# VHH binders against q99177, part 9

Target 1, 341 residues: q99177
Amino acid sequence: MKRGESQAPDAIFGQSRAFALSDSSVNPDVIEYLKSVRQEALRTNAISIKNHMNLQKRTRHKSSMYDDEDEGALKRHAISPSLIRLQRNVEIWVRWFNSVKATVLTNAYEFTGYEDETLDLLLLFLKNYLEDMPSKCTTVEKIISVLNQHSFPEKAEEKEENLQIDEEWAKNILVRLEKTKIDSVEDVKKVITEGDKHELVGYNQWFQYLINNEPQHTTFHEKITSKQLWVLIKYMSNTWIKEIHKKGRHYRRLQDWLFYILVHTPERVTAEYTSILRDLGKKCLELIQKKPVEAHENKITLPKEMAELNVEIPAAVENMTITELTVSVIAVNYGQKDLIE

## First folded at step 15 (VHH)

Design p5
Fold by ESMFold2, look of step 16:
Structure p5 (fold): chain B 341 residues (1-341), chain A 129 residues (1-129)
Amino acid sequence: as target 1 above (341 residues)
Amino acid sequence: QVQLVETGGGLVQPGGSLRLSCAASGFTFSDYYMGWARQVPGKGLEWVSYISSGGSTEYQDSVKGRFTISRDNAKSTVYLQMNSLKPEDTAVYYCARGPTFIWEDEDLIRAYEYAFDYWGQGTQVTVSS
């Protein structure tokens, strides 16, 4: 194919260039993943077409409510424009989502720990901060004693003298150290490296954290445990998805977090975890049918990190909402297809 | 290895007819949608027509009623019969492999590059006196 002069044809091919099989500027491993995802999505769409035909035939012959025990309200809404829109688009939307997920999981920054030189500087700064405190409890004295066992290179001391060091960081680390049994320098290093992931407990703390911070891949790597991820999914199902759908005060920020939660939800999950995802999917479908949101009014947007990774929203996806994406991903990637039938 | 080879292009007068063929190999032809697109000189690439595995067809408005897409699964070949040709039909025509299915609406047109993954080398069609 040749590059044309017109705006529209170039935009179409530009939208798909990241998925070109022979583009050497694209990571080959991403290309192979996208091929696998594309094939799975195409097979899923074939199932969706068959299920749509079965739904149409059932609807044409249906004369009794007694024949439909499961999800009966959803099946009675099978003709609704919102459900038809989901059925028509689910394969394309999930295919795009899976490509974005692969890009984020493969290419986004991951914090893996501090370099030894940086860690030495942090330890030295912490020691000097503690030694300069006007009054020292026995816990602080113990921490200082442990830090005195560590041998600091002269270059660490030289760098510390020329750095502007965040005193707030030192105060936060001290609070964590006071809660931890400290017997060695390695215990102090562990506290410094792990950061503040133990500070977020309960709905209100998580809500405040989410609305004040952009989601990042490294946060899910470093600060959010598996248990916490599933708690966040429950908060989404019970409360936040409704705020997103009605465009509440923080809906854009919560959309971004939902997107990242979906990206970081494990591919292999137990039946208990599948049930949690199913509950979220049911809530999404309920909201879509009860109060349909016109796509042009609440279109999905890319979180900042995804945009920096050159993720694009193609024309085929540009009118999708996060609520529609969420139920689509749960239906296709987690075997809950009956939600959209 | 998937291969698509177009033939049947050439020079024809306005109002004339031409039949393009696309020989496919390296995949189970009967399972796939097949389609035609064209690169008009000085303009971008645009889709022309596609045909489902079951024989259902769709056409761009500018060629509807003049062009007919068909397939022969036994020969693994898709055809484009072009009648009442106009100078604006002058282009390089490409054969492309589509998905094994699409939704019942126009999603394939919207998601063209996502749905059509292998393309032929193209064949020139020139319509002039």
Scores: ipSAE 0.000, ipTM 0.099, lowest interface PAE 19.0, mean pLDDT 72
Fold by OpenDDE, look of step 16:
Structure p5 (fold): chain B 341 residues (1-341), chain A 129 residues (1-129)
Amino acid sequence: as target 1 above (341 residues)
Amino acid sequence: QVQLVETGGGLVQPGGSLRLSCAASGFTFSDYYMGWARQVPGKGLEWVSYISSGGSTEYQDSVKGRFTISRDNAKSTVYLQMNSLKPEDTAVYYCARGPTFIWEDEDLIRAYEYAFDYWGQGTQVTVSS
């Protein structure tokens, strides 16, 4: 992802044609505004919650005093079926999750680089991608030329077909290659193997990263700082969880990310961070209540890396959704039991 | 590199019309929400309108019925047609890149916090007799 080159201030306007919020050239007023919007959003949500709470209070219909012995239909506050489900399964789900978490944290592959064979496949994929580009700049031509000098293994093409690499990977790599002097295939390999040290800033950058990259254990050590983890949790809570729940275009990828986020969420967290988790839990619960799990058919799937770790989904967890798991984990592991009571 | 360039601002009489344009580059325009905000000097920034990737639109109450946001994905441009302009509409108008998706209106508020991450330089709109 190209670090927004600080465009020279426009002589007319005194600022760049476009600026990122993280850019020092950003009008402070914009930043303040966004902060204010956040506050307003929080207020609005608080009001909404209050209104919902007040609406729950207002429906206390003053049952008039008429004496008639009508059978006190114990309006059993019908616990929502979704809540019942959570209550019944929370222990099993959390136990399973904790087991998986332990397995991942203990046994997950530490990325030490691509194997030569894998790297060759990636190079091949990149080569093919670049060759298929309708318009090639001089830089792209140069890269293609360099890649053509590489001797690819026999049947690499067949193996490449089995490699689930998305074009977005190639695009991202190309951006990096364009910023690097490429004189040899080794240079290309280096770019591929070197982690993108670019710090992602902002919702859109992170979103693009998530949808274009499969989460891995190592990602959380190499790419995601502790602070960034919580930013991601906030993004999940605010928007991405809905994408997951509604089975949007990127729901699987986001689900995988949420799972890893949960796995890599520290066991001990401050009150502030607990609050953030609680918000995520509440959001998940809300979604679950709006759309029953049975109708949703959004069963949990395991990321590829976890499958490689021989993590299995037991029968008791097979019908669990990531949103249910999220609520469960937050409720139990982070002492937010009231979410499921 | 993400670029947003606003044009179309200027001086107009009350009751007049202006059409703002924002030319976007450096990203897949069609995938993103786009929005307009305005700021009066010495006052806070306020949102005016946004348009989804699918063409759904929302407006601030103060501009409803007068302003129309639209987009041309082929040109990577978002527009703000401003009709029946009032002195109160005098401000610097900014184009902004939004998120790729939101689900509910309430999410927009949240999105503003996080998702509108790129802004143009702004264009001055002055409504005066």
Scores: ipSAE 0.022, ipTM 0.293, lowest interface PAE 6.0, mean pLDDT 77

## First folded at step 16 (VHH)

Design q3
Fold by OpenDDE, look of step 18:
Structure q3 (fold): chain B 341 residues (1-341), chain A 129 residues (1-129)
Amino acid sequence: as target 1 above (341 residues)
Amino acid sequence: QVQLVETGGGLVQPGGSLRLSCAASGFTFSDYYMGWARQVPGKGLEWVSYISSGGSTEYQDSVKGRFTISRDNAKSTVYLQMNSLKPEDTAVYYCARGPYFIWEDEDLIRAYEYAFDYWGQGTQVTVSS
């Protein structure tokens, strides 16, 4: 009676082992990967201890800096812990990221349109939202009138509560409806079904959009052009990454967007685009090096959609920040290794 | 090879001014923090000021309001404008690449004088009446 080895949660991963590493049915490559991750996690923990010990030893090296008469620039190997961290973890982080990227690109939900039932619920939500508006312009009244002509299914109200539709969606739809000639419920359906073709122009508009909308895979296909993607990367580089790093008011949302931006950044890019990415990497690196105490608490989170795809953050990546990931991805995937050297 | 060459040191009266320059070569200057440190005779090395690649500056308390660090990335040069000099400022001034930041208890706390990785040969600054 082989005593069932109590699947104690792996202390490193905090999760119950779905399989025993010794299980012969497990892909050896997976085992090796997990071992590597574990080893790295242990190393990272050990480095934290070693850094404490090396602080005591470095008091002695102050004296020897002056004695070596060698004519060349005194190379004091200053250990940038942040750089060391990046160097040690970059492979693991990027591997994980690439795995996630592959998962998203392969399995992410492609919007093929709303089912009629779902569309009816959306229409109902919109109708209710518009009816509850304190002030209604002539356009809104017209839309309400059109929606009132639609026959909603029985018990649609009960089902509406399950769609987790937010008011922000309704607001966005209303903006689109106001720009469209609406004569029938079919026109409204069309506006709902048709992606927002309106190009967001300018920093403020994009910022408002990002903070008010969750990033989704479909958004990048339907709403964000290739050119716009790079505009967003520039905005990230110039402004938003600072907000993320300092845990500003919208840091989580912006972080989620940055993650998806990285996911949707093409693998092959021109020299010009590489330069843009490099700039982002440099900015991230600068922030990492300047890390206010508060930045360490900014552990990476995944967008909601990722959870639906069963994407998880392994223990080895749990303490990673989005800025660290960004630098790592840029360094490895886009041949900018000098950023972390 | 990384090279840092300081210039601009000399003898000045109390209350006077000096401008130090450091020409850097052998690395991508714009990618690094640059700083100045000084060593008073018989004392340890202390950091004076540093500037980020983006131009953010920090100063030792003893020089705040008197010294200004700046950089010209096009010239790969870092500068230290020293005003209102005091006898206590007499030291060998070193241009240095960095600082690198040290994590204590998983938090970035402070730049230390030992967190620089390359140093110049130094330039003597003497403040005397």
Scores: ipSAE 0.000, ipTM 0.216, lowest interface PAE 15.5, mean pLDDT 77
Fold by ESMFold2, look of step 18:
Structure q3 (fold): chain B 341 residues (1-341), chain A 129 residues (1-129)
Amino acid sequence: as target 1 above (341 residues)
Amino acid sequence: QVQLVETGGGLVQPGGSLRLSCAASGFTFSDYYMGWARQVPGKGLEWVSYISSGGSTEYQDSVKGRFTISRDNAKSTVYLQMNSLKPEDTAVYYCARGPYFIWEDEDLIRAYEYAFDYWGQGTQVTVSS
């Protein structure tokens, strides 16, 4: 079989010796198995059993090696100074955060769709591609019927006749249309306007993207889907929040991403998603309580886009860390106040 | 362009030893965890071992004590030394790239055992008389 056969490399156009998880030239059983175990490690219908077990083992193991929280005489009555600091400031910090969130969501640049002329050209390209297909299933015929209801300007028809259609774009749109209930031209326009969000898959692709790109509001409309947002929150909880705490190689960039992830986390979330946020909040609280009370390092700074929107850090917020903000937001805005009680 | 090339497979008798090598290119090898998985006839694909960027290792229970994973960052190569081979070790063995480095932590290795993104073409290991 060709699967076990090597390919001779071309010096200019050499062939890959490795494959990604979504590579169609690889044994489908390998791809499906790896996808299933990756989904189990990242997200399930409920809290991941493996991640829950591993996190509990990790916590118990580290706790047995870490006996430094307080002296034995005060354990029954002790409240850490870090927790007192949170309790005193949480309302002011969250109020400021909510103001920043509103400013970003209202005023930052976002892609709002194509101009009508451009959208008409895209619809016409799609219509012509579908009409030229040699074999049409009933779904394709429905889509053509819907597109025929749309009146194209004479100028758009002239421009399309002189243009080379990108069949790959049309194929990708068709795949998405087949997964959507299409009743009108407006439904087709919505699919086109949402665009083809670049699919980053897996921890490494996301980590490389984050460390090489500043967070921006429009990214959460163009690149990051709602599903992917929750994957990023899990990566924060499992790994990146500790990198921030350790002041690792990329901690400043990861702080900025955490800030934007909080800004773009939906106000209304399911119990499953609330549990994901709670795990992040617990990790943040653990880190805060292990630091000296007077640690002023890693004070929150404004990501570049927020500074350009004239967001300011008032004196009451000046000494807050991103880790403290994260716990505060989760506690107040997502109903997890028992974390700081 | 990520490339992972396994070598060192072959036919060995039960109780024998074999060392697999995986030459990596197209990425900063020292920044990534690396691992091995195998396709066992009739059982599907299972992970075997992985090694962090700093050298911490983990093994599937069935191979623990018999297999040793190692890496040479200067040569961009990961190895799997397989001793005391059994017929049930017969499989196609794949080299795989794991998560980008965060820091050395044994518990993190366990938390990310399923996060491989690139795989080699595989090398056959057959253990029989």
Scores: ipSAE 0.013, ipTM 0.525, lowest interface PAE 8.3, mean pLDDT 74

